# VHH binders against o26223, part 275

Target 1, 191 residues: o26223
Amino acid sequence: MKLLWTSQHIKVTVHIDGKVSKMDVLEAIKTRRSIRKYQDREVPEELIDKILDAAMCGPSAVDERPWHFIVVRNREMLEKIPEVHPYGAMVKDAPVAIIVCCDSSLEKIPGFWVQDCSIASQNILLAAHSLGLGAVWTGVYPLEDRVEGIRRLFSIPEHVIPFSVIPLGYPAENPGTRDLFDPDRIHLEKW
Key: E = the ipSAE of ESMFold2; O = the ipSAE of OpenDDE; V2 = 0.75 times the mean of E and O plus 0.25 times the DockQ between their complexes.

## First folded at step 17 (VHH)

Design XA27 (framework vhh_7nfr_2; at its last look DockQ between E and O 0.46; V2 from the best seeds 0.00; counts 0 for: pae E 2.6 > 2)
Fold by ESMFold2, look of step 17:
Structure XA27 (fold): chain B 191 residues (1-191), chain A 124 residues (1-124)
Amino acid sequence: as target 1 above (191 residues)
Amino acid sequence: QVQLQESGGGLVQPGGSLRLSCAASGFKFHRYWMSWVRQAPGEGREWVSSISWKGTWTYYADSVKGRFTIARDNVKNTLYLLMDSLKSDDTAVYYCAKHVYSSKPKTQDEFDYWGQGTQVTVSS
């Protein structure tokens, strides 16, 4: 007895209209906000693929590219993340999360993996925003209890370091934009 | 433990209607997408309909679109299938199924718990 998925299993496709969703890069950077409330709407795998492609476009120290990504869609696993990450409560409300990890065996310059994974994490946030999704970076590293909790939940090897958990989905909130430019933070020629 | 209990099946004439219910317990029902899946005699299981965890998004197999309506009550932890304009081809055991993911299912392995099923028979 088998499931009959071929002709009876048809997706309802939501199309972006004939115009590609586009956002100027400066607009994306200035308008991205942390989103912690999500719709119960499916996030297509194609959008996650685009986000991860963007994540891997970042520079890295000596081109070491130490990043690995765990895509979490399993509801039971998403529900468990707050048990080891208490300020990641919104993760249980997301249809998907991305865990950004460092494989320390790929490290060429000691300690620069933090910058490398930070770049990948920010690219995830910007790419998600440009695709109409909302996301938030929840910190794992360097908090040891969170690192070990996430490692245990997802069977992450000891040489792999979970860096961040990024829940995402279509937003169910709009916190608005901010103007954070502060000229006093700019120093010409000297401090 | 997770339990899914279907009810509301029966014998009906072509053109008739039935309302199936699925009582859910042992998990946070309001956090999961749910589906109806059916199995006719001598056949494999056929996906019928899915509903998102808040009920905002519903999906149907082409064979039942316009005739069946999926709904949920997150207060009573109950999934429903309203079947209208029933045909002999709708004769099957109907199962309530719990999703692993928050998405339309691609394969049978994306359901982790199933009910015992309720028989729907459409006799001429």
Scores: ipSAE 0.523, ipTM 0.824, lowest interface PAE 2.6, mean pLDDT 90
Fold by OpenDDE, look of step 17:
Structure XA27 (fold): chain B 191 residues (1-191), chain A 124 residues (1-124)
Amino acid sequence: as target 1 above (191 residues)
Amino acid sequence: QVQLQESGGGLVQPGGSLRLSCAASGFKFHRYWMSWVRQAPGEGREWVSSISWKGTWTYYADSVKGRFTIARDNVKNTLYLLMDSLKSDDTAVYYCAKHVYSSKPKTQDEFDYWGQGTQVTVSS
């Protein structure tokens, strides 16, 4: 009995028709997964622009908007990122990465920049997912070695803090969706 | 040191076929998009074809579409250009070029390394 390993062709329904199916916000949130495998497919600049637009739409403390974004497409640079970011191994496999940074000179209230950049990073992930891309949040801050590694690699000034590296690409994996709802984490009126 | 070495060029009659090869060394060939670019006498460099690092995606100039096929062997670190139905207008020096980005090239500046080229002459 020859076990015919049916290669489950993960039908990545690449909607061939350029019509990015409109994904509602709840669907995007609920179905988003970290994607660490990417196709050798170009990511159009238009999609990156949309993602960056979304990244800048998040709230920030006192509207400080401290975020900056480095878009990295240079293949050699993408290959170098894992050298300073050990958990960023998948970055070298992506056609593009966004580095989210904080300009500390823009900070109005100390410490809220972490929230601001987190919001921006999450918006990148959601936007990417809604556009049919896969992405993963790889944390840089607050790990000093990673911060300094990325800083040096990209010649980031001292007053600017690299926060996250987010590789992007068309997904080459489908990890499925998870139900993460936990009613035990909900407290009514009191703990 | 990055090296690209083209071969397979020559004299061929119209309607003939050639297979160009580009031997790559000095870098992780399988991690980069690659292109063929040609330069005819008295003309500028013309993009011919590109291939993604895994070979899944291929692109062609309209002038060669349907006649040329780009391929790669990442085990052999070799880029290929199969040229069928050759025309006199295909006469050029053909260059292998390494991509800076993982995308179809927009300009010649998106290549960081070039081979020395191989001459293709299509003549009766």
Scores: ipSAE 0.874, ipTM 0.937, lowest interface PAE 0.5, mean pLDDT 93
ESMFold2 (binder alone), look of step 17: mean pLDDT 82; pTM 0.837

Design XA3 (framework vhh_7nfr_2; at its last look DockQ between E and O 0.49; V2 from the best seeds 0.00; counts 0 for: pae E 2.3 > 2)
Fold by OpenDDE, look of step 17:
Order: structure tokens, then C-alpha cells, then sequence
Structure XA3 (fold): chain B 191 residues (1-191), chain A 124 residues (1-124)
């Protein structure tokens, strides 16, 4: 009896009809996975705009909104990113990447920019996922070599700190979903 | 140095077929979108077709849709344009062009390298 492993291809029904199925926020959060393989399919500018809009909707310390975004579509530049970001190997396979940066001159309270840019980065991931794209957060800050590598590559001024590189594309993998809920991490009233 | 060299052009009768080739060198061919662009005498450059870096996605101008087929061999570093049902209006110099971006081109500025072109003449 040969157990035919029916690989349940979770058909991410990319509705061909361009109607991005509305995903609620909890679904987006729970089902999001890091995607590191991408189709050789273009990402429409409209989707990038929506993603960037979402990225800017997050809270920031004292509403400082220190974030800047570099949208990279130049294939040559995408191919170069892994040279300065070893864990960004998948970036060269994406049709587009967003580099999240902090303008330190916009920082009102020191140190909160990390939280601000993290929120922005997470919103990019969630928005991308909700739009049927795959993405992964590749950390740049606080690793100095990566920070300087990205800075030099994109001629980023000294007062601007590259924080993350997020490649985006239509997924060429389906890693499935994980239940990460851990009740042992929840403490009631006291530790 | 990036090089694109077109071949396969020639004189053909209306209704005939041609296969153009573009030999690419000096860059990672398989990593870039490629296009065919043509220029008829006295006319501007007209986008003809594009193909994604893996060849999964193809795009065509309305004027050639259903008649032309773009293809690529990433092992041979070669771009192809199969042209069927050729018309007099298809007479042009055909150029192979390398994309800057991984998308269907919006403008001619989205190409960073061009071949020298190959002449296609459709005439009775």
C-alpha cells in the first residue's frame, strides 16, 4: 500500500482576476511567513504604493516619523545587495526591495527610531502578505558592516541609518503557517 | 562589456516567417528581463515584446500579438523572436534590449543596453 503523500498544495489562490482578496488584519498577522523565493513576475507599482502607505501608518515616538524608504527595482543594484548583506541572498531574486531607513535628524527622542522603523518594516511585511506578495525582513541595523555596506551602495547620507532590507515579490514558495501561540509566555498580573 | 548581437533578419514575403536571435554576453543574461524593440523607417522606436528573466512571463504589443513569440534560452544566453504571419508593416530594424528593471518596460529609458539591430524587410 504505497501511501500517496497527497502534498496538499495550499493553493494560494492568486485570483488571476487581479482582485486581491481582502485579508483581515488578524489573518494577515497569523498567516504571514517569510518568503525568500519569488516568481519572475513584476510587482505592480500600485502594490508598492499601498505597501509604503501602510508602512507610514504605524505609530512613532512622539509622532517623529523618522522613516524613509528606498524602493529598489534596478536589477543590478538588487544583485549587489547580497555582497554587503550576506543574509540578503534572496534579494537578488526579488523584482523589488524596500530599504527602510531612519533619518536621525527627525528623531525627537533618542533610540525610539528602532521601534519606529521596526513598526514600519512589519507593516510592509503584513501589507505585502495581504496583497498576495511575499517578503522577508532582512536586518541591517545594528550590524555595522551591513549598515555601512548599504549606506555606501545607495549613497545614503551619514545622518540616515539603513535599518532593514525587505525584498518583495510574488511567492514561489509556500512554507505554510505556524501556530506560534505560547501560553507559557503569558503571565497574569505578575511574573 | 555587455554585448547584444541580433541576427536572423532578412527579406521575406508577406505571410512569411522569421526567427530572430540575440546573442547576449558580458552580463548574467538569466537575471535580466529582455525585450525586442523595432524601428521602422521614419518612425520612432516601438516596443514589440518582453520576457521575464526565467521566461515565465511574456508581453506583446497589440500589433504583434498572436503572430510573434518571444523566447529565451538562458543556457545559451540567447533571446529569440519568432515572427509568423509577417506583414509589410513589420518592416523595421529589430533591436534586442536589456532591461534595467524586472518589469514590462514603460519607456525606452528602461533599457540600458541595445544591440546593433537586424533588418527585417517584408515585401512582395
Amino acid sequence: as target 1 above (191 residues)
Amino acid sequence: QVQLQESGGGLVQPGGSLRLSCAASGFKFSRYWMSWVRQAPGEGREWVSSISWKGTWTYYADSVKGRFTIARDNVKNTLYLLMDSLKSDDTAVYYCAKHIYSQKPKTQDEFDYWGQGTQVTVSS
Scores: ipSAE 0.881, ipTM 0.940, lowest interface PAE 0.4, mean pLDDT 93
Fold by ESMFold2, look of step 17:
Formats: sequence, structure tokens, C-alpha cells
Structure XA3 (fold): chain B 191 residues (1-191), chain A 124 residues (1-124)
Amino acid sequence: as target 1 above (191 residues)
Amino acid sequence: QVQLQESGGGLVQPGGSLRLSCAASGFKFSRYWMSWVRQAPGEGREWVSSISWKGTWTYYADSVKGRFTIARDNVKNTLYLLMDSLKSDDTAVYYCAKHIYSQKPKTQDEFDYWGQGTQVTVSS
């Protein structure tokens, strides 16, 4: 059909600025904050691809890699998430969200999928931050009402467990940095 | 039910101006990107302009950049297209379209609702 856009209407060369990709890893870890307010700015697909690539670089128990990701850009679906996730209200204001899931059929060692999906979720937060995006982890598992609500909303099969919902976008707030180092939490040789 | 109603089209001389309006109802207008799309006789639909849900980001086809201005009023649930320096090539039916996603459209399948269109004719 001749109803498709042409490349002439999107002639802008899409480059991800290598300067953003060069953020020091310790800087990223120390400066990342939970962001719950987002600009109405588009998040390019290329950035989501980079974030998910980073998510999959995490270690997992015996390399089981149990994670699956649902990328949600549909505005109507984003508006519905707060109906099943009472502390996910900011998701409706994000241009995109990532749902981190465990496929239980990929487990090789029972019970470690929670750690595996937590690592993937944190990598999403750090990668988003390094790319100039803000994000927040909203908890789904282990709260059964949230797990079932998200499963129903996104038609997630029974053997797949929604773990977290991570809305993201260009930040519209700056909570500032914090100094959280506490040497009293460090124990040498024994408790 | 979602409704999009365009108005403000008409016959105008080259170099003239028009203001198109699109009254929106049946959805939370302020939560969605909106676009103008036009169709000249015997041609496919051509994307004209898009605006983000708060109005902060605006985008234009090269053919209209610098001449057209997209705007929105989220209190009145109305989308606008201010057309200046009109040319015969701007003759088309202009449609208001509601986005599914919060992004510049790549295909017309990224719009779930369309208005009925308003005719703009530029001739001397």
C-alpha cells in the first residue's frame, strides 16, 4: 500500500553520542536516582536496544539467563498499569516501560531466578542513566496481587513470572545526589 | 467514543494563511501525541506535523517547516495547525490523527483514530 511514510520524512541520521556511552561506571552507580517524572520526549528505539543488551550482560546462576523483557510503548496499556499496581502511578506518565519477567522453564537451579532478574533490573537502571534517561524499579514480585494483575494485563503465560515494571524516559526532575557510604556497615574478617 | 473533528479549511490565495482546528473528545487528550496528516488528490497520505502530549516537542515535514506551526490547548482539548505562506502544493484534505505511541510516527498504523478531514485549497 502507498500509505507508508518514506525515509525522506525521517532523514535525520540517528547517532547515539559516544560521549554519553563514556560515563564512568562508578559515576553511574553513585549518581543514579529513582526518577518518577518524565519529559513528554520520545525515547528512541536504539536506546531501548542498548538498555536491554546491558540487561542481558548480567551474571545469572549457572548462566541460566531466565529473563524475558516486555517493552511497552502503547499509551493505553501504560495508562492501565496503575489499576493493578498501586505504587506504579508514574508509569502512565512515561513514554515507555520495561517489564522484567522470569521464564521458569529456563531455571537450572531452583530459586535463583529472583537474584537473576534483580541483576537484570539494576542493569536496566544503570544503562538508562548512562544514556541520559531516568527510570525507577517498581516492584511486582513477590506480591501476588501485583503479579496476577500484570500477568492478566499483558497476557503473560502461567510459567512466566512478572518480576518488575520499570518506567523510563528523559527526566523531568533532579532529586540530587546522596552520600550513603556508612563505614559501620563494613566488618573485617568477621561480624 | 473517540471523536476528532477538523475545521478551518477553505479556499485561499497563494501566500495566504489558514488556521485549522481539531476538537477532540472521548479520550484523555492531554495524554497523547497528536499529528496532522494530509492527502492530496490521487496521492497517499503525507505526514505534516506532530506534537508531544504536553506540547514541548514539535516536529514538521521538510515541506512545511518554517511555514506551519502545530499547537495544542489541553484545557480546551483542541489541536491546531497554523498555516502561513501557503502554496499550491499545500492543497489537500488535512486530517487530525491520534497517536498510539509517544513518538514520531513511522507509518499510518501508529494512529488509532482519524478525523473526517478538512479541505484546504490554494489557488489563484
Scores: ipSAE 0.560, ipTM 0.833, lowest interface PAE 2.3, mean pLDDT 90
ESMFold2 (binder alone), look of step 17: mean pLDDT 83; pTM 0.845

Design XA4 (framework vhh_7nfr_2; at its last look DockQ between E and O 0.86; V2 from the best seeds 0.00; counts 0 for: pae E 2.5 > 2)
Fold by ESMFold2, look of step 17:
Structure XA4 (fold): chain B 191 residues (1-191), chain A 124 residues (1-124)
Amino acid sequence: as target 1 above (191 residues)
Amino acid sequence: QVQLQESGGGLVQPGGSLRLSCAASGFKFSRYWMSWVRQAPGEGREWVSSISWKGTWTYYADSVKGRFTIARDNVKNTLYLLMDSLKSDDTAVYYCAKHIYSKKPKTEDEFDYWGQGTQVTVSS
């Protein structure tokens, strides 16, 4: 029943009409949800290109950029992923998936490739969301049975490490947003 | 053993209608996009229509839009093409084709299996 006002008026600015509008970055981060149900709608190649461009914009240790990406659109291959990746059951329902890999021959500083590929994977999720797509990160590394299974399925060489499988498509669900802010996780000046 | 078997072709007068069927077996039909492709005598193959695996999205060549309707029954594993307002230019062998990818095709290489075809002849 209570309306609160803190000042005489609030100044609000809006974007000009007719320009290409884009989702604000904080909005994208706060509203992105894991999407596991997809429409049978085609995902155009141009959107995948934009997503992979965004994936490669992430920072990496000593600019090593160890990432490689496999774009999987072949229905038969998508149907096979759950056979080697038990938490990837929704991949068979997606029109396309992206496998994020590390090429260990590109490492400049040992051990940071996991952070590098994690950054690329998150950028894929955010870029997909900003383009009206839904996606979910399914973990492969460090589970060796999954790593070996995906490597065999896609003929990935031994020096290349499959890190994650990210199915994506136009969403067929809306799980809503969550309020996950926890002030107890914030420490001022020291622990 | 993937099999696609078309039926329902025949001789029709201009302005007439036909319903083509394609019975599918040997694969999980409901997981794949499907298309109709036709070939007129002495011509190359021409894409006619595609349908997404749930049937929600349909696409048509400009030459058949508004006259042809693609449909599927994922319980009976059957693809359909309802052809109305037929013209002499529609005379062709009509093929049912299975997609490799979940998208509109750009080339014939994007189909891995084809039926034997059913003849549609539009003439008096």
Scores: ipSAE 0.526, ipTM 0.818, lowest interface PAE 2.5, mean pLDDT 90
Fold by OpenDDE, look of step 17:
Structure XA4 (fold): chain B 191 residues (1-191), chain A 124 residues (1-124)
Amino acid sequence: as target 1 above (191 residues)
Amino acid sequence: QVQLQESGGGLVQPGGSLRLSCAASGFKFSRYWMSWVRQAPGEGREWVSSISWKGTWTYYADSVKGRFTIARDNVKNTLYLLMDSLKSDDTAVYYCAKHIYSKKPKTEDEFDYWGQGTQVTVSS
């Protein structure tokens, strides 16, 4: 009896009719995966705008909102990113990437910008996923070589810190979902 | 150095067919979207067709839709335009153009390199 492993292809039913099915927030969170393979399909500007809107909706320390975003569609630039970001190899295969940056001049309390930009980056991932796109968070900060590499490549001023590079595209892979719930990480009242 | 060289143009009768080729060199051809753009005498440049870097997605101007087919061979670094049911209005210089972005072009500024063009003349 050969157990036919019915790979439950979670058909992200990209409805052909452009209607992105509404995904609730919990579903987006639970089903999001890092996507590193992309179709040779254009990502509409409208979707990028929605993603960036979502990126700016996160909380920040004392409402400092230190984040800036570089939207990169230039193919030559996308091809160059892996040269300074070794773990960003997939960026060259994406039609677009968002670089999340911190303007340190906007920081009100030192050090919280990392949290702020992390929230923004996560919102990008969730928004992308909810819109039928795939994305992956490639960390730039705090690795100095990556920070400086991205800085130089995009002529980012010194007071602005590149934090993450997030390639985006329609998924060309389906890694499935994982249950990451671990009750052993939950402590009641005390450790 | 990036080079785009068009070929296959010529004189054809209405209703005839032509196949244009664009030989690409000096860049990773398979990594870029490509387009055909044409310019008729006394007219501005008109976008004709675009193709994604893997060839999965194709786009056509309404004026050529159903008659023209864009294709590419990434092994040969060649872009093609199959032109069927040619009309007098298709008379133009046809240019191969390299995309800056991985999307359907909106303006001519989205191309960074152009070929010299090949003349297509549709006349009885």
Scores: ipSAE 0.883, ipTM 0.940, lowest interface PAE 0.4, mean pLDDT 93
ESMFold2 (binder alone), look of step 17: mean pLDDT 82; pTM 0.842

Design XA5 (framework vhh_7nfr_2; at its last look DockQ between E and O 0.45; V2 from the best seeds 0.00; counts 0 for: pae E 2.9 > 2)
Fold by OpenDDE, look of step 17:
Structure XA5 (fold): chain B 191 residues (1-191), chain A 124 residues (1-124)
Amino acid sequence: as target 1 above (191 residues)
Amino acid sequence: QVQLQESGGGLVQPGGSLRLSCAASGFKFERYWMSWVRQAPGEGREWVSSISWKGTWTYYADSVKGRFTIARDNVKNTLYLLMDSLKSDDTAVYYCAKHIYSKKPKTQDEFDYWGQGTQVTVSS
């Protein structure tokens, strides 16, 4: 009995017809995966704009909106990022990356900028996924070596803190979806 | 040092074909998009074609679409332009250009290195 492993190729039907089927928010959240392999395909500027728009729609503490974004398309710079960010190896293979930063001068309440930039970063990932792109969150903060490396590489001023590097591209992998629901992490009324 | 060297230009009759080559050195060729740009006498530089770093995606100006084919050999560090059905209007110096960005170029400023060019003359 030859167990025909029917590799259910989840045909991500990339509708060739340019109509990015609008993914609902729950679908985007549930189906998003970190993508680390990218096609040698251009990411249109329009998609980056939409992603950045989404990144800025997240809440922030006392509406401080401390985030800044560096859009990196320069191939030489993308190739250099892994030199200062060891876990960012895939960045050199992406056609574009977004560096999420915090301007500390915009911070109204100390420490909440991490939450703010996390929300922005997550929105980038979700938006990218909903648009048919792959992305991965590569953490920069709070690792000092990475923070300083990215700072130097991009001449980021001292009051601005690089938080994450997010490479983006059309996916060249399909890692599938995971069910991460864990009822043991849910407590009713009390621990 | 980055070097781009074009070859394969020459005199050809209308309807003829040429194959241009660009030998690249001094950088990781396989990591960059490449383009052909041409300049006719008395005219500005005109983008002709672009190819992605893996060669999967190609782009063409409307003026050459269906007649020209851009290709690359990343093992040989060589960019190619196959030119068929050549017209008098194709007469120009053809330049190989290295991309700064992994996208179809919009302006000449998106190239950081150029070859010296090769002359293509289409005449009866």
Scores: ipSAE 0.884, ipTM 0.941, lowest interface PAE 0.4, mean pLDDT 93
Fold by ESMFold2, look of step 17:
Structure XA5 (fold): chain B 191 residues (1-191), chain A 124 residues (1-124)
Amino acid sequence: as target 1 above (191 residues)
Amino acid sequence: QVQLQESGGGLVQPGGSLRLSCAASGFKFERYWMSWVRQAPGEGREWVSSISWKGTWTYYADSVKGRFTIARDNVKNTLYLLMDSLKSDDTAVYYCAKHIYSKKPKTQDEFDYWGQGTQVTVSS
């Protein structure tokens, strides 16, 4: 039996990092790194709400907005993700993960949902970074064994396609920044 | 089979100290937040303290701040509550509780397993 808290109590000291940093968008894009080690610190529900709001700000093909998000905080479920996702080992160490999904019933143009969900996934990474969190995109689609494994684990219906799993938390590592600009990838006027 | 077994309760005078222990088995203890929750006679359960899975973050109810210390030993799979400066209104059964989520609890539904409890009685 699980008994409820009394309605008259409790006062709890909650300390949020307090570092909601103002960050230029170009700096955020250039400094975001894949983070695979996380503190055992709670990620407040408020921050997840802000991240998902940002995820839904992305453009989509003909404004189809095919995305759905599963927020996973259940520790037992987080521990099970690596059983069906060979490169998702770090998910077990995260306080929370977001599964980005496509609802195919919302698709207006065949196949563009991949771009749509990729945009939402990247927005999650940038928003998390701007809020002082670290995250990493772990690929699910188009690998069928991963898609079916995640679908089964989270009871995702057949018309909904899991696209990515994004564990996130306050970072416990700092891999540093990279300079990845390559002028040879830029073609003027033609190939 | 998840098991949580509290010990260390007893009768103490006001101003006294006690150390509670909770032996955990049947799950990967080091991956879960843990809490102490107490129930005074005739009352509902009251959250006392929580600790993150590595022990880095600890949280306390206002009624016990500065007097109680939560700790864990992930090698021995044991949760602790060090209680100092005990008052008569600390009299309760103290329970060890396992979190479902890696966060501070809002309700008792966020615990999936509870210990049997250990009695703490503070009286003159």
Scores: ipSAE 0.492, ipTM 0.805, lowest interface PAE 2.9, mean pLDDT 90
ESMFold2 (binder alone), look of step 17: mean pLDDT 83; pTM 0.856

Design XA6 (framework vhh_7nfr_2; at its last look DockQ between E and O 0.50; V2 from the best seeds 0.00; counts 0 for: pae E 2.3 > 2)
Fold by OpenDDE, look of step 17:
Order: sequence, then C-alpha cells, then structure tokens
Structure XA6 (fold): chain B 191 residues (1-191), chain A 124 residues (1-124)
Amino acid sequence: as target 1 above (191 residues)
Amino acid sequence: QVQLQESGGGLVQPGGSLRLSCAASGFKFSRYWMSWVRQAPGEGREWVSSISWKGTYTYYADSVKGRFTIARDNVKNTLYLLMDSLKSDDTAVYYCAKHIYSRKPKTEDEFDYWGQGTQVTVSS
C-alpha cells in the first residue's frame, strides 16, 4: 500500500475580500517561504505597520532593542538597491522594502545586535507571511560592500549598521512548502 | 530627462468621447505607477485615475467611475485615458503624472513628474 503523500498544498487562500485569514504561529513558521516575485499590487500601510510592530516584539540582549527600520517605497530607491546588493535583484520588483538596521549606540553588550536584528528580520518574514504577503531576507551584514552600499544609498550614519533588506509584496509565485525537519540534527543529552 | 507629453484633448459635446495619451520618456515607464490628474478652471487639482506598473490594478475617482478607463502600453511607453460619456464638469486640463510610490496616491506630493497637460473642453 503506497501511502500517496498527498502534498496538501496549503493554499494560502488570499481571500480577494481583503480578509487576511488568521494564521497560527506554527503554521506561519512551517509554511513560510522566500518570495521573490511580487504582484504589481499596493501593500497597504496598515500591513506594514503590523509587520513593524511584530518586528519590534522580539527579544533582544538585555532588552537593548537596537533595531531601526527604514521603510522604502520610493520606486527609484528600490530600483537602486540591486546596484549595491547583487542578491537583492528582486527588491526592484517589490512595492516596498524594509531595511533592518542596528544602532550601535544602543548596544549594551557587543555582538548580540546580530541576534537581535535577526530576530526582528525573521519576525518581519513571519508577519508578512501571516498577512498574505511574500518576503525574502536578503542579507546585508556582514558583507562590507553591501553594508557600505546600503549605507551610502540611504545616508545611514556610521554608528548605524544596515543588517538586512526585506522586500515585501503580494506573492506572484507559490513555491510550495517544504518539510525541513531532520531528526539527525537532534541529539539527546549528548552529541 | 523625464518627459511626459499629453495629447488627445479637444472640444467635445456632452456625451462624447475622447482618448488622451501620454507619451513617456527618460525613465523606465513600465516600472512606475502612473496617474491622470485634472484641473478645472478656478479649481484645485483633482486626482482622476491611477494604474499599476503592469496595468493589473486601476483606480478611479468616484466622479469618473464607469465612464473613464485608464490603460497603458508599456511597449510604447504610453499612458491612456479613455473618456466616455463626457460631461461639462469634465472640462479641465488633464495631466499625466509619474508616481514616486507603487500605490494609489494619497497626495499630489506623491508625483515627481508632470506633463504640460492637455485641454479637454466639454461643451454644447
């Protein structure tokens, strides 16, 4: 009896009527994919606000909350990002992007800002997905050329470190879901 | 240099139709939302219609809904406004405007370039 693994395509039914179906946290985590193709559809400001709210809800080292966010909707700027971020080609196709930055002056313990901004970035991705948007994490830090490129492009001060660029939009692709669970990565009590 | 040039305006009787065109150059036309904005004599500027960069999404002012159709040809770098059932109140200079953002405009400040406009006069 060949158990036909019916790939339950969790159709994120983006209900046309703007009602974002509630997605639980585990579903959001498990079904999230990097989305690099976007519709020529406006992303409402309300959704961006919710995403940013979520981004700021993550823990940080000693509650330092070093993160800043640049919301980029300017089309010319979005078109320029790929010039300094080679793996950010999809950014020019998104209606909006969020640049996650660290203000180093807010850092209480050196080095934990990377974790803090990672958490914030992941929360952006999850929130976006839960709201029916697609997003992708494009890494800026720790690549110096990207860091400086983004810094110059957005006139980011020296004490602020651009960390990630996250384009957002309604998905124009459906890459499906993957089961990434690997029991071989789990060790009980000892390696 | 960004250029927007409107054409197709003229004198038309009430109930008539016009097709406006806006020829765009100096930028990647297909990458930007576009709008029509009009200004009647003695009145402020009124947003008329917007279209997404791929043309999938269109927006209309209530005053023109059902009568006007915005369209674009990204190969020709041309924006269109099909105006049917024209009324005297549609008399205005019609401007083509380039969006700064990929959204329905909230204010006039969301446009960075404008055409010179084309006069539309609806009169018996």
Scores: ipSAE 0.890, ipTM 0.945, lowest interface PAE 0.4, mean pLDDT 93
Fold by ESMFold2, look of step 17:
Structure XA6 (fold): chain B 191 residues (1-191), chain A 124 residues (1-124)
Amino acid sequence: as target 1 above (191 residues)
Amino acid sequence: QVQLQESGGGLVQPGGSLRLSCAASGFKFSRYWMSWVRQAPGEGREWVSSISWKGTYTYYADSVKGRFTIARDNVKNTLYLLMDSLKSDDTAVYYCAKHIYSRKPKTEDEFDYWGQGTQVTVSS
């Protein structure tokens, strides 16, 4: 016989989480920090949708747009990522992660997909920050053992290359901002 | 290997109180959201309450708000449901359930393990 789910979803109270409803882009870039500790707070689907929309706004070589994204919310799968990606240990502590991948069949110019997926990954970090989330880019490519481990864990086909794993959550730490401007790195007209 | 064992049910009068416990083993309890779900005789399962893995966020069905309190002890790997002002409509088997995702559930399919249940009967 059929089982019926009778729970009703209503808004009881919503904690105010408005970290600037209109954050300036330069502010976002300057204040974004790698966040590796997360609250046990749910990250709504609509925030992930906004982040992925931002990811896909990045430029790509000859507009090839080689990126694909895997959204991982399954707790058991998040717990398994460190087994194949040891420098991604904090991923198990996040409510959600995004795996940025390259579909090599979409390449129009060989080898530029690394830049393309790097742009998408950075846009994910900035968009997450602007929405009050914390994130960190953990590198998968070009480390062959991590690439193959992630590919196997998520059933990623051979022509698709996992590039990065980005855990996201409401931050449970505040490492502060840094002033990293160094005018000695600027060369006018030539080296 | 995952095991969830409920206890603390029984017979109470309307207006009475009960405390349910769910002992968890075979998984890292402190890493998962947990829920209570109940099933009255001849009816489908009804979500009752959920709690986030650190216990910071709690959620309740409208039918139990203000009367029930969900809690967890991550040292003892135990989930609790404190039931106050019990009504006859609260008569059901109560199950603890382990979440697949770190969020408020939308359907039963978002739980991967269930306990055996404990009977709560509210009658005069």
Scores: ipSAE 0.586, ipTM 0.846, lowest interface PAE 2.3, mean pLDDT 90
ESMFold2 (binder alone), look of step 17: mean pLDDT 83; pTM 0.843

